# VH-VL binders against Cell division protein ZapD (zapD), part 3

Target 1, 262 residues: Cell division protein ZapD (zapD), of Nitrosomonas europaea (q82wr3)
Amino acid sequence: MLYSSNAILLTVICYELPLSERIRMLLRLEDLFDKIDFFSARDTSFEHHAVLVALFEILDVTSRSDLKSDLLQELDKQRTMLEGLRSNPEVSEKALDHILQDIRAAFRGLLDIPGRIGGHLRDDEWLMSVKQRMSIPGAACEFDLPAYHYWLNLAPEIRREDLKDWITPFTPIRSGINIVLNMLRNSGKNCCYTAVQGLFQQAGSEHQAHLLRLHISSEFPCVPEISANKYALNIRFVPWRSDHKTEVYEEDIPFELTFCSL

## First folded at step 4 (VH-VL; framework fv_spartalizumab)

Design b7 (from p1 with heavy chain E101T L103M)
Fold by ESMFold2-Fast, scan of step 4:
Structure b7 (fold): chain C 262 residues (1-262), chain A 122 residues (1-122), chain B 113 residues (1-113)
Amino acid sequence: as target 1 above (262 residues)
Amino acid sequence: EVQLVQSGAEVKKPGESLRISCKGSGYSFTSYWMHWVRQATGQGLEWMGNIYPGDSDTNFDEKFKNRVTITADKSTSTAYMELSSLRSEDTAVYYCARVDTFMSGYYGMDVWGQGTTVTVSS
Amino acid sequence: EIVLTQSPATLSLSPGERATLSCKSSQSVLYSSNNKNYLTWYQQKPGQAPRLLIYWASTRESGVPSRFSGSGSGTDFTFTISSLEAEDAATYYCQQYYSTPYTFGQGTKVEIK
């Protein structure tokens, strides 16, 4: 139990507000895939259970849209826009070619997916029975799912083999999501502002943003509450731990804001 | 197998509005731009505008911008072009045509509808 | 707006003869970074929709006979039919897709005697 007085963990916290259902879905899928990566690499049955929970959430999220078609059309639209930048002297042709190559690779991978997203899981009767039971709060105990309990007691290496088989078919989808979200996050100019006494208001722009990104130092013990519509952007910084939900953090707060669009 | 099928001929009076449909089949409707091109009798081809059906992004020739509306219905794979405040000079055959947006491909209009004849007369 | 000018307006030739059609652009349609000319050629027969023949100024569309070819770069383009057949009687249009609005030339009518 040694503490280093010379090491201060100062971080910049990024808050992202999706302004469309499409972007909200992509952000949710990104989070789920990140959790799958983290937990599938570990050894406990609890961690591998978390992977199945995330996989089943991906099936639920993707059931509401044709994600493959949506990613294909977005990647191709972005390719067309990026090709238009080739004659711009402020744009690196090498960097542009790298992005275009990544888009091409992801596009190829998506085209090679046979049928619907997650079809390999949806066609697995046992996994679907586990999913159904796990969707009921408190009903996924060992006495409720004996075959699943058996699987959780297999060696970690054997469970990882199964997880790999279930996860690998999603690789092109994950790649496509990562490319689209990376382009989105890097699309806007980062601007510095100050919220006076915890409050900031700005008129809406002609360009419709798909994602707002806000960066604030962790030294300020507050969180942004963001409200955006066609006419106004309102940011209210509130103490992260407050007994009154209408309370404002009454200090001038420097922050950075980026309006991101595809 | 890839086909664009347009709605039938129209006869209109000046001041009325026109709505033409273009139904795509045999391909991924949302992955291709849909263009609208018209041709007056004995004249050349004139580009009016386009739409990307996946997100309804549109472009127009400024000549038509105040009168033309282009929409797409992803569920029926059908694009629509509406032209308002019709004049006698709008008498033409109207075509829809798709453009492949795939990176390794080309930007030519490779598949065309059969055309919709529109006559605007008093 | 990019203006495309085609010449001649009409060509009247016999079967087996060579047809040469010109298309000139008011500004370059060559994208220097990828070395591609954003120019297409279409064939339109009476009562029919146009048919894509050539894209990227010189690339022949699948299924198009080898007698059709395109050449040129920047602002000056040529479309050639090496040996005319009766079925080639049509109006031929060049079109640029370098910038919106997309524009067409006024067309060259090829008539076969």
Scores: ipSAE 0.000, ipTM 0.381, lowest interface PAE 15.4, mean pLDDT 83

